# Designs tried in a protein design chat: miniprotein binders against q53ft3. Part 198

Target 1, 195 residues: q53ft3
Amino acid sequence: MFGCLVAGRLVQTAAQQVAEDKFVFDLPDYESINHVVVFMLGTIPFPEGMGGSVYFSYPDSNGMPVWQLLGFVTNGKPSAIFKISGLKSGEGSQHPFGAMNIVRTPSVAQIGISVELLDSMAQQTPVGNAAVSSVDSFTQFTQKMLDNFYNFASSFAVSQAQMTPSPSEMFIPANVVLKWYENFQRRLAQNPLFW
Short names: E, the ipSAE of ESMFold2; O, the ipSAE of OpenDDE; V2, 0.75 times the mean of E and O plus 0.25 times the DockQ between their complexes.

## First folded at step 21 (miniprotein)

Design Z18 (at its last fold request DockQ between E and O 0.71; V2 from the best seeds 0.69)
Fold by OpenDDE base, look of step 21:
Structure Z18 (fold): chain B 195 residues (1-195), chain A 83 residues (1-83)
Amino acid sequence: as target 1 above (195 residues)
Amino acid sequence: SPIQEEFEKMMERAEWHFEWAERYYEWGDKEYALLYFEFAARVFRKAAELAKKNNDPESYKEAKEYAEEAQKYAEEIQKELEK
């Protein structure tokens, strides 16, 4: 139902479903992360009148999780960018994940998504310093993400002469990746919020 | 009174939503602006109902007027998104 993206890292599309209405992503080495994107996969919409509250947790000095409300995703706003780098010294708030035994390591933070009624979401106040100007932050984030993906994909490029038969594997021509990249760059330049 | 305290908390929360709605609109994030204006309107309406239960017509009027303003902005943004 949800995906999580950090610039320079692999996209996460397999959230741990810890309850019927609760999903968790692990973020290893969270101290190096400035921004995170949370998005709906588009396979399953929220039920009518419902959305998702997005939480961030990091370990405190005692190793205990501190949860903070970052913001929201809805059918009308299926993706959002949050700044998490400035949250490391924040105070915890009430969160829906407190009763769950989630295995945590000191270097791993978590993104939690709770599916809730819009009316309930309206009764909550996100931390203000998690909000970002979508135009500025989005452009930078997207560019870093795209460059990382392109570099990663290109590292596996081989000539046809170097290919060995592997009937069980699918191959994507490098030019397809390049064309996708160029098209995405063009769209991003025209409208940073096109997605 | 407990009802007055709850009213004040709702007014503060609704105002927070309203201010952030304006901020997101200025940043060009119309979808979030819409969401937060809708949240503001909802919470202002709840505040108005509390004021009504508390027999406070002045607070009721204030909350209702803010709810109507938030709703108006939400509707305007919705129209922009549909074009």
Scores: ipSAE 0.756, ipTM 0.920, lowest interface PAE 0.6, mean pLDDT 87
Fold by ESMFold2, look of step 21:
Parts: sequence; C-alpha cells; structure tokens
Structure Z18 (fold): chain B 195 residues (1-195), chain A 83 residues (1-83)
Amino acid sequence: as target 1 above (195 residues)
Amino acid sequence: SPIQEEFEKMMERAEWHFEWAERYYEWGDKEYALLYFEFAARVFRKAAELAKKNNDPESYKEAKEYAEEAQKYAEEIQKELEK
C-alpha cells in the first residue's frame, strides 16, 4: 500500500504490517538521514473517509522509541516529503503504536503509518519543523529519490528465461520501470509541480 | 469549566491547521493547503457543535464563521487543482 524512500538508499515497498491499520518501515543508520518520502504505491487507495497519519520514531539513549507526528498522506495528497534531521532529539508525542511489542535496535529509527478516519486525523497536530518549505528543494530531492527508485527497481529486473513464480512476491519487467522513470523525469522537468 | 477548556483546545487546533494551510499555499503545495483547510473546517465545525450543546451562542457563531471561512478557501483551492 505504501512506499518509503530516502535519498541514496533502496526504496522500501514492503512495509511491516504490525496491525490491520498500522504499517512500519525501518530506517537503519537514521542519523545520516535528513529527509524521508512517504508515498502511496497507487495499487490500494485509502477507504473513503480515511487517510494515513505518518510518524517518525527514533531510539532514545535507553533504546526506547520516541515518536513524533510528521504529517499526513491521503488519497488527495498521496506523497509527502518530511524533514527529519531536526527531530532526532525532540520530545515524544501521543501516538497509536504504544501497545505493540516491537523489538528495536539502537541505531534503527522507524516510519509508522496509521490508517485512521479523516476526522480523527484532523484532531492531531504534526511537528512543524518536519515541513518542507520549497518547491525547488522538493524538486531536487524528488529527482534524487526518483533516480534511486529507478536504480532500485532495475535491480529486481529479470529476463524471461529467469522468471520463476513466487506466491508471495511480485516482479517488475525492466522496460516497464525504465518507461515510468523516463516519463516521470520528463514530466518533472516540464512541470516541477505536477504532483 | 471542562467544556470551555475542550472548546478552546479545539479552536487552537483548528487555528493551527488553518495557519499551516496558509503556509502550504504560500509554498505552492496546494494539495496540503487543501487538506489543512479541510481539517481546520472539520475541527471548527466540531467546536461549533460543542458550543451549541453548551448553549453558548457567541462561541457557536465564532466557530461557525471560522469553519465557513476555512471551507471557502478549501473550495477555492479545489477549483485551482481541477484546472
């Protein structure tokens, strides 16, 4: 349902589903990360009247998670960039992940997505310093993210002779990924705000 | 009173969303501007309902007027996105 991308890293498209309505991505070596992109893959929309609250969690000095609300994704805003470089020593906020028994490694942060009613999301206040303020900065970061996505998806390309069915996995032919990448780059160069 | 405190917290959250909607609009992020104006309108409407249940017509009028303003901005932005 969701993807998570950090510049210079492989895109993650297989969130850990920790509850019916909760999804998590691990971010190893989180101290080197300044921005994260959270996006809908486009295959499964939110149900009507629902959206996603997006949280960032990092381990404190005791290894305990500290969660902060970054913002939202919805069918009308299916992708967003969040700045996390200024959040790695902040105070925690109210969050829906506290009842889960998630084992954490000290150097690993997490992005959590909680699927909720829009009315419930409206009652939440994100941290303001996670907001990304510039179209030009977004375009530059997005271009790096798209290059990373193309490189990532291309690493999963298989020839027809190499194709083997996997009941739990999906495969992407390389020409589909290249076509998407080229079309997206052209659209972004022509209109950096097309998204 | 507890009800007045709840009303004031709702108004503060709605105003927070409204102000961020304006910031996102200035930054050119019309999709987030729309989202945050809609969130502000939702919370202002809930605050108006609470004021009505508390028989507070001045607070009801204030919250309702803010909800209508936020909704108007959301509708204008929706039209911009559809062009």
Scores: ipSAE 0.713, ipTM 0.898, lowest interface PAE 1.0, mean pLDDT 79
ESMFold2 (binder alone), look of step 21: mean pLDDT 90; pTM 0.885
ESMFold2, fold request of step 22: ipSAE 0.676, 0.660, 0.679; ipTM 0.884, 0.877, 0.887
ESMFold2 (binder alone), fold request of step 22: mean pLDDT 90, 90, 90; pTM 0.889, 0.885, 0.887
OpenDDE base, fold request of step 22: ipSAE 0.686, 0.677, 0.684; ipTM 0.895, 0.892, 0.895

Design Z19 (at its last look DockQ between E and O 0.55; V2 from the best seeds 0.64)
Fold by OpenDDE base, look of step 21:
Structure Z19 (fold): chain B 195 residues (1-195), chain A 83 residues (1-83)
Amino acid sequence: as target 1 above (195 residues)
Amino acid sequence: SPIQEEFEKLMERAEWHFEWAERYYEWGDKEYALLYFEFAARIFRKAAELAKKNNDPESYKEAIEYAEEAQKYAEEIQKELEK
């Protein structure tokens, strides 16, 4: 349902589903990360009246996770960029992931997505310093993201003759990825903040 | 009173959403601007309902006026996104 991308790193499309309505991505070596993109894969939309609250967690000085609300994704805003580099000294807030025994290492942060009612999301206040303020920053990061994703996806491309039967696996045609990429590039060129 | 405190908290939250909506709009992020204006409108309406239950017509009027303003901006942005 969700993807997570850090510039210069492999795209993550397989979130750990820790509950029916909760998804988690691990971010190793989080101290080197400035920005994170969270996006919907487009396969499954949010139900009507629902969206996703996006949280970031990092280990505190004691190794305990500190969770902060970054922002939101919705069907109308299916992707968002967050700045996480300035959050390292922030205070924790109430979060929906507290009851989960997530194995954490000191160098690994997490992105958590909680599927919630829009009305519930409206009751929350994201940390202000997670917002990206520059169109240039958006454009630059988006381009890096697109290139990274395309390269990642392309690395798995095989011909029909090279495919082995795997009934348990789902396959996406390469042309679908290409069309998505082209459409995204076109929209980005028209409006860098279209998403 | 506890009710007044709750009302003020709702108004503060709605104002926060409203201000961020304006900021996102200025940055060109119309989708987030829309979302946050909608959030603002929702919370202002909740504040209004609370004021109504508390028989506070002045607070009700204030909250409704802000809700209508937020909704107006949301509707305008929605129209822009549909063009």
Scores: ipSAE 0.735, ipTM 0.913, lowest interface PAE 0.6, mean pLDDT 86
Fold by ESMFold2, look of step 21:
Structure Z19 (fold): chain B 195 residues (1-195), chain A 83 residues (1-83)
Amino acid sequence: as target 1 above (195 residues)
Amino acid sequence: SPIQEEFEKLMERAEWHFEWAERYYEWGDKEYALLYFEFAARIFRKAAELAKKNNDPESYKEAIEYAEEAQKYAEEIQKELEK
């Protein structure tokens, strides 16, 4: 249902489902992470009137989890970028991930997604320092996300000699993807808000 | 009074969402701007319902006007996203 991406790492698409309405991703070596992307895979939308509250959890000096509300994802906002570099000494938030069998170690944090009613989500206020300005952070994270996407997509590239006919699928040449990637990077570097 | 304190807390929460909606709009994140305006409108309407139950028509009017303003912004942004 959900994916989690950190710049320079492989995308995580296999959340640990710890309850019917709760999903978790582990973030090893979390102290090196500045931003995280949480997104819907597109396979299962939220039910009508529902969305996801997104939390960040890190272990304090005693190994106890400290949870902070980062923000939300919904069918209308299916992906979001959160800054976590300033949160690792922050104050905890109220959270729905209570007494669960959650594995913790000193260098592993977690992203938690709780599927909730939109009316319930509206009652919550995220930590303000997790918000990301689209001008600065979007351009930086978008460049890193594009690098990751390109590497992912290129791992499926095949030569024409290796291609098996598949009439139910559409294909594009790899060089078209590369040209688009190069052009997009140049436009973004010139004007981060060209869109 | 505890009812007036709860009304004021609801108004502060809704205003917090409204201000973040404006920030996200200025940053170009129309999807989040829409979401936060919708959240603000929901909480302003909750505050208005509390004011009505408390027989406070002035607070009711204030909260409902803010709710309608937030909803108007949400509807305009929704139209922008549908283009």
Scores: ipSAE 0.614, ipTM 0.860, lowest interface PAE 1.5, mean pLDDT 80
ESMFold2 (binder alone), look of step 21: mean pLDDT 90; pTM 0.899

Design Z2 (at its last fold request DockQ between E and O 0.42; V2 from the best seeds 0.64)
Fold by ESMFold2, fold request of step 22:
Structure Z2 (fold): chain B 195 residues (1-195), chain A 83 residues (1-83)
Amino acid sequence: as target 1 above (195 residues)
Amino acid sequence: SPIQEEFEKMMERAEWHFEWAERYYEWGDKEYALLYFEFAARVFRKAAELAKKNNDPESYKEAIEYAEEAQKYAEEIQKELEK
């Protein structure tokens, strides 16, 4: 349902589902990460009246998770970038990932997404220093390209059960679009001038 | 009183959303601006309901006025996004 992108790393599209309404991405070597992009894959929208609260978690000095609300994603805002570099020494807040038995190592942070009612999400305020006012041209270009191309391509998607015979046309598996983005992003991170 | 403290916290939360909606709009993030104006309106209306239950017509009027303003901005931005 969700993807997570860090510049210079492969896109993560296989969140760990830790509850029916809770999803987690691991962020190894989190101290080197300044920004994270969270986005909806577009294949499964939020139910009407619901959205996603996005949290950042890192282990404190005792190895206990500290969770902070970064912001939100919804059907109307399906992707967002958050700054996490200033949060690694911050204080925790209330969060819905409480006593869940989530496996992690001490050097790994996490992005958590909790699917909630919009009315419940509105009662929460994100940490202000996670907001991003401007993004370098690389990150902005990548965000806009991902959204634009994915939305266009997915407008033609049909399930195998809904397909009608069209022998004069070729079809592309839906995941090819995501794999193309992963490869493009990786190459840009390794050499911004590869083109 | 506890009810007045709860009302004031709701108003502060809604104002937080409203101000961030304005910042996101200035930054060109109309989708987030819309989201945060809608959230502000939701919280202002909940604060108004609390003021009504507390028989506080001045607080009720204040909260509803802010809720309607936030909703107006959200509707304007929604029209911009549909173009």
Scores: ipSAE 0.736, ipTM 0.904, lowest interface PAE 0.9, mean pLDDT 80
Fold by OpenDDE base, look of step 21:
Structure Z2 (fold): chain B 195 residues (1-195), chain A 83 residues (1-83)
Amino acid sequence: as target 1 above (195 residues)
Amino acid sequence: SPIQEEFEKMMERAEWHFEWAERYYEWGDKEYALLYFEFAARVFRKAAELAKKNNDPESYKEAIEYAEEAQKYAEEIQKELEK
């Protein structure tokens, strides 16, 4: 249902579903992360009148998780960017993940998404310093992400003569990736908030 | 009173949503602006209901006026998104 993206890292599309209405992504080496994008995969929409509350968890000085509400995603706003670098000194808030035994490593932060009623979401206030100007931050973030993905994908490029037959594997032509990249760049340049 | 305290908390929360809605709109994020104006309107209405239960017609009127303002902005943004 959800994806998580950090600039310079592989996209995460396999959230750990810790409850029927709760999903968690692990963010290793979180201290190097400035921004995170959370997005809906588009396969399953929120039910009518529902959305997602997005939480960030980092370990405190004692190794205990500190959860903070970053913001929201909805069918009308299926993706959002959050700044997490400035949250490390913040106080924890009430969160829906406290009762869950989530194995944590000291260097690993987490993004938690709780599926909730919009009415319940309206009763919550995100941390203000997690909000970013979409135009400025997204353009920079997206460019880094796209470049990283392109470089990663292109590193696996082989000529047809170099291919080893593998009937069980699917192959994507490099030209498809390039075309996607170019189209995305064009759309981004026209409207940084096209998605 | 407990009901007065809840009213004040809701008014503060609704105002927070309203202010952030304006900020997101200025940043060009119309979808988030819409969401937060809708949240503001919803919470202002809840505050109004509390004021009504508390027999406070002045607070009720204030909350309703803010709810209507937030709703108006939400509707305007919705129209912009549909063009």
Scores: ipSAE 0.752, ipTM 0.918, lowest interface PAE 0.6, mean pLDDT 87
ESMFold2, look of step 21: ipSAE 0.726; ipTM 0.891
ESMFold2 (binder alone), look of step 21: mean pLDDT 89; pTM 0.870
ESMFold2, fold request of step 22: ipSAE 0.661, 0.698; ipTM 0.885, 0.891
ESMFold2 (binder alone), fold request of step 22: mean pLDDT 90, 89, 90; pTM 0.883, 0.882, 0.884
OpenDDE base, fold request of step 22: ipSAE 0.685, 0.679, 0.683; ipTM 0.895, 0.893, 0.895

Design Z20 (at its last look DockQ between E and O 0.27; V2 from the best seeds 0.00; counts 0 for: pae E 5.3 > 1.5)
Fold by OpenDDE base, look of step 21:
Structure Z20 (fold): chain B 195 residues (1-195), chain A 83 residues (1-83)
Amino acid sequence: as target 1 above (195 residues)
Amino acid sequence: SPIQEEFEKMMERAEWHFEWAERYYEIGDKEYALLYFEFAARIFRKAAELAKKNNDPESYKEAIEYAEEAQKYAEEIQKELEK
């Protein structure tokens, strides 16, 4: 349902589903990460009146998770960029992942997505410094992210003859990735902040 | 009173959404601007209902006026996105 992208890293499309309405991505070496892109895969939309609250978790000095609300994704806003580099000194907030037994490594941060009612989302306030502050920063980040994602996805391209039957795995045609990339580039060119 | 405190918290939250909506619009992120104006309008309306329940017509009027303003901006952005 969701993907997570860090510039210079492989795209993550296999979130750990920790509950029916909760998904988690691991971010190793999080201290080197400035921005994260969270996006819907387009396979399953949010139900009507629902969206996703996006949280970031990092370990504090004691190794305990500190969760902060970054922002939101919805059917109308299926992707968003968040700045996480400035969040390391932030205070934790209430989050829906506290009761989850998530295996954590001290050097690994997490992105959590909680599927919630839009009405509930409206009652929450993201951390202010998680928002992208300038068009220039966004454009530069987006271009690097797109190129990295495309290169990464393309590296896994196999012909049908090379495919092995794996009924437990879902496959995405390379053309879908290409179309997504082209559409994203077009929108970026028209409006650097279209997403 | 508890209801007044809740009203004030809702007004503050709605104002936060409104301000960020404007910021996102200025940087060209119309989809996020739309979302946050909608959130602002929703919460302002909820605040208005609290004011009404508390028999505070001045607070009610203020919240409704802000809700209408947020809704107007949301509608304008929606029209822009449809072109």
Scores: ipSAE 0.662, ipTM 0.888, lowest interface PAE 0.7, mean pLDDT 84
Fold by ESMFold2, look of step 21:
Structure Z20 (fold): chain B 195 residues (1-195), chain A 83 residues (1-83)
Amino acid sequence: as target 1 above (195 residues)
Amino acid sequence: SPIQEEFEKMMERAEWHFEWAERYYEIGDKEYALLYFEFAARIFRKAAELAKKNNDPESYKEAIEYAEEAQKYAEEIQKELEK
């Protein structure tokens, strides 16, 4: 039903199902992990009126599990990126995993997904702004890259009167770069993920 | 009283979701903005129900107005996501 991805690691698509409505992924060497992606595989949607609460668990200094609500995934938001680098110390919160028969290794963190009613999820408060917007950061980076390229290329523009003839040289008219920039920028505004 | 405390906590929680929905909308995450506005609307309506049972019409009106505003934003964002 769910997948879990950490940069530089193999995608996990086989969650440990610890109850009918509870799923867990193990994260060994959790100290090196800054972000985790949780997503629906697309084969089994949530039932009507339900969604998934996503938790992060790590052992505290006494080896006891500390669970923190990261955020949510739903049929309408089927994937999300969560920042966990700042969560490896702190207080736990209310969570649904306390009575589960979960194999626990003291040095391994876990991502837990609890399938719950939307009304129940609405009453929960995630830790800070752990969920990260991938669309906004991609759009901002792409826009800055486009602006940088156009400004750089335009700084080398010369008029045809300024050119010295050279049969071995290739030239690109400056207006081609402008047209490419304008078209790309327009498409990006319509759909930031078009490429 | 315990009932007054419960109402106030519901309103604070709903306002938290509403504020985060606005932040998500401003940065372009319309899917989370929609989800958080829907969550806010659900909690505001629950708070209104409690105020009504407690014969507190001022609190009822406040909660319902916030619920309707959150629902309006959610509906507008849903239309944007559908093009």
Scores: ipSAE 0.178, ipTM 0.661, lowest interface PAE 5.3, mean pLDDT 76
ESMFold2 (binder alone), look of step 21: mean pLDDT 90; pTM 0.889

Design Z21 (at its last fold request DockQ between E and O 0.37; V2 from the best seeds 0.63)
Fold by OpenDDE base, look of step 21:
Structure Z21 (fold): chain B 195 residues (1-195), chain A 83 residues (1-83)
Amino acid sequence: as target 1 above (195 residues)
Amino acid sequence: SPIQEEFEKLMERAEYHFEWAERYYEWGDKEYALLYFEFAARVFRKAAELAKKNNDPESYKEAIEYAEEAQKYAEEIQKELEK
């Protein structure tokens, strides 16, 4: 149902479902992360009158998880960007994940998504310093993400002469990736919020 | 009174949503602006209902006026998103 993206890292599309209405992503080496994108995969919408509360958890000095509400995703706002770099000194709040037996590892933070009624979401107040100006931050984030993906994909490029028979594998021409990249860059330049 | 304290907490929460709605709108994030204005309106209405139950017509009027304002902005943004 959900995906999580950090610039320069592989996209995560397989959340750990810890309850019927709760999903968790692990973020290793969270100290190096400035921003995170949470988005709906588009396969399953929220039921009518429902959305998702997005939480961030990091270990405190004692190794105990500190949860903070970042914001929300809904059918009308299926993706959001949050700044997490400034949250490390924050205090924890009430969160829906406290009763869950989630394995914690040092240096690993978590993104938690709780599916809730919009009325319940309205009763919550996200931390203000997690909010991001969409135009400035998204452009920078997207550019870094795109560059990373392009570099990653290009590292696997081989010439026809270098190809080995592998009937079980599908191959994508490098020019397809480049074309996608160029088209995305063009759209981003025209409207940073096109998606 | 406990009821007055609850009313004030609701008003504060609604105002928080309202202010962030304005900020998101200024940043060009209309979808989030819409969401937060809707949240503001909902919470202001809850405050109004509480005031009504407490027979406080002045608090009721205040909360309703803010709810209507938030709802108006939400509706305007919704129209913008539909164009």
Scores: ipSAE 0.715, ipTM 0.906, lowest interface PAE 0.6, mean pLDDT 87
Fold by ESMFold2, fold request of step 24:
Structure Z21 (fold): chain B 195 residues (1-195), chain A 83 residues (1-83)
Amino acid sequence: as target 1 above (195 residues)
Amino acid sequence: SPIQEEFEKLMERAEYHFEWAERYYEWGDKEYALLYFEFAARVFRKAAELAKKNNDPESYKEAIEYAEEAQKYAEEIQKELEK
């Protein structure tokens, strides 16, 4: 349902599901990471009235997890870039992951995504220093690339759902990814700043 | 009182969302601006319901007016995103 990207690393698309509505990505060597990208793969939208609260967890000096709310992803905002470089000594916040049998990785940071009602998400306040301005050209390009991929992939996921009345799992056919890649490369070759 | 303190915390939270919505809009992130205006409206309406339970019509009116303002901004941004 979700992807997680850090610059210079392979994209993660296989979250550890720690509860029906809770998903986790491990971030080894987290102290070298400045930004993280969280996005929906486009295969399964959130149910009506729901979205995802995105958390960052790191071990404190005693190896105990400290969780902070980064922000949100929703059907209307399916991808977001968060700054985590300023959070690694920050204060913890309320979070829904404590009782969910999360894998104990005290020396590794984690990104947690909790699928929740929009009403519940509205009661939460993200840490302000995780917000990233879209004025930076790199951030704008990255966000537009993610939006382009999400819109392209999700149109095929909807079509396949209509062919399967009750699918147990949503998939993106491999040729959809290839088609997107070819189209994106062609547009970059024609205008490297088309975004 | 605990009820008045809770009302003030809800208003502060809603205003925080409202201000971030304005910042995201200024930054060109219309999707987040929309989301945060909608969140502000939800929290202002929750504050209004608390004021109504506390028989405080002035606080109720204030919270509802802010909720409607946030909702209006969200609707305008939604129209921009449709294009």
Scores: ipSAE 0.747, ipTM 0.910, lowest interface PAE 0.8, mean pLDDT 79
ESMFold2, look of step 21: ipSAE 0.728; ipTM 0.896
ESMFold2 (binder alone), look of step 21: mean pLDDT 90; pTM 0.885
ESMFold2, fold request of step 22: ipSAE 0.720, 0.637, 0.734; ipTM 0.902, 0.879, 0.907
ESMFold2 (binder alone), fold request of step 22: mean pLDDT 90, 90, 90; pTM 0.889, 0.893, 0.888
OpenDDE base, fold request of step 22: ipSAE 0.688, 0.681, 0.688; ipTM 0.896, 0.895, 0.897
ESMFold2, fold request of step 24: ipSAE 0.732, 0.729; ipTM 0.906, 0.905
ESMFold2 (binder alone), fold request of step 24: mean pLDDT 90, 90, 90; pTM 0.891, 0.884, 0.890
OpenDDE base, fold request of step 24: ipSAE 0.689, 0.678, 0.683; ipTM 0.898, 0.894, 0.895

Design Z22 (at its last fold request DockQ between E and O 0.64; V2 from the best seeds 0.66)
Fold by OpenDDE base, look of step 21:
Structure Z22 (fold): chain B 195 residues (1-195), chain A 83 residues (1-83)
Amino acid sequence: as target 1 above (195 residues)
Amino acid sequence: SPIQEEFEKMMERAEFHFEWAERYYEWGDKEYALLYFEFAARVFRKAAELAKKNNDPESYKEAIEYAEEAQKYAEEIQKELEK
């Protein structure tokens, strides 16, 4: 139902479902993360009158989880970006994940999504410093993501003379990746919110 | 009184939503602006109901006026998103 994306990292589309209405993503090496994108996969919408409350958890100095409400996703707002770098010194809030036995390691933070009634969501107050300007943040996030992907893909480039027969594998010309990158850059420049 | 305290908490929460709705709109995030104006309107209405139960017509009127304002902005943004 949900995906989680950090710039320069692989997209996560397999959340751990810890309850019928609760999903968790692990974020290793969370101290290096500034922003996270949470999005709906588009396979299953929220039921009518429902959405998702998005929480962030990091270990405190004692290794205990500190949960904070970042914001929301809904059918009308199926993706959102949050700043988590400034939350590391924040205080925890009441959260729906306290009763869950979630395995934690000191360097791993978590994104939790709780499926809730919109009426219940309206009665919650996200942390203000998690909010970001969409135009500025998406542009920066996307640029870092694209650069990382391009660098990664190009590292596997080989010349025709270097190719070895592998009938079970498909190959993509490097210029196709470059063309995609350039087209995406143009679209991003025209409208940072085109996606 | 407990009901007065709940009313004040609801008003504060609704105001928070309203202010962030304006901020998201300024940032160009109309979908989030819409969501938060809707939240503001909903919570202001809840506050109004508390005021009514508390026999406070002035607080009721105030909460309803803010709810109507939030709802108006939500409707305007909804129309913008449909174009």
Scores: ipSAE 0.732, ipTM 0.911, lowest interface PAE 0.6, mean pLDDT 87
Fold by ESMFold2, look of step 21:
Structure Z22 (fold): chain B 195 residues (1-195), chain A 83 residues (1-83)
Amino acid sequence: as target 1 above (195 residues)
Amino acid sequence: SPIQEEFEKMMERAEFHFEWAERYYEWGDKEYALLYFEFAARVFRKAAELAKKNNDPESYKEAIEYAEEAQKYAEEIQKELEK
């Protein structure tokens, strides 16, 4: 249902489902990450009146998860970029000699997605530091590439659902990725600013 | 009173959404602008319902007027996206 992308890393498409309405992606070495992209993978929309609340979490000093609301994804906004650089408590650690000698605990944070009613989501306010301007050229290009892939892959999921024994299950044939790649390359070659 | 404090918190949350909707619109993110105006309208209406139950017609009118304004912006942006 969901994907998670960090620049320079492989896209994650296999969220860990921790409840029927809760999904998690691990972010190892999160101290080096400044932005995260969260997006919808398939053609199955959120049910009417629902959407996804997107969280960033890390273990506090007692090892308990601390969840911070980054923002939302919905049928009308299926992909979003969030800034997490201002949300990391370990950012700018300044223990020069001691820090260099310390064997660090694995730096793993999480992105959580909670499927909720829009009315419930509206009662929540995201942290302001997570907001990213969409007028940034990089942000616009990345967003349009993700939208293009989502729409292309989704068109094949409808056809695959006709063959699936369970209608709630969906499949993406391997050739969808190749078709998307070929179409994108062709468009970019014709007009580098087509997005 | 506890009810008045809850009303004020709802108004603050709705205003937060409204202000971010305006920022996203200025940034050209019409999809988020729409979402946040809709969220603002939802919370303003809930605040109005609370004010009505608290027999506070001045607060009710204020919340409804903001809800209607947020909803009008959302409808205008929806039309822009449908073109």
Scores: ipSAE 0.724, ipTM 0.902, lowest interface PAE 0.9, mean pLDDT 76
ESMFold2 (binder alone), look of step 21: mean pLDDT 89; pTM 0.881
ESMFold2, fold request of step 22: ipSAE 0.696, 0.667, 0.686; ipTM 0.889, 0.882, 0.891
ESMFold2 (binder alone), fold request of step 22: mean pLDDT 90, 90, 90; pTM 0.882, 0.883, 0.884
OpenDDE base, fold request of step 22: ipSAE 0.632, 0.619, 0.619; ipTM 0.876, 0.872, 0.873

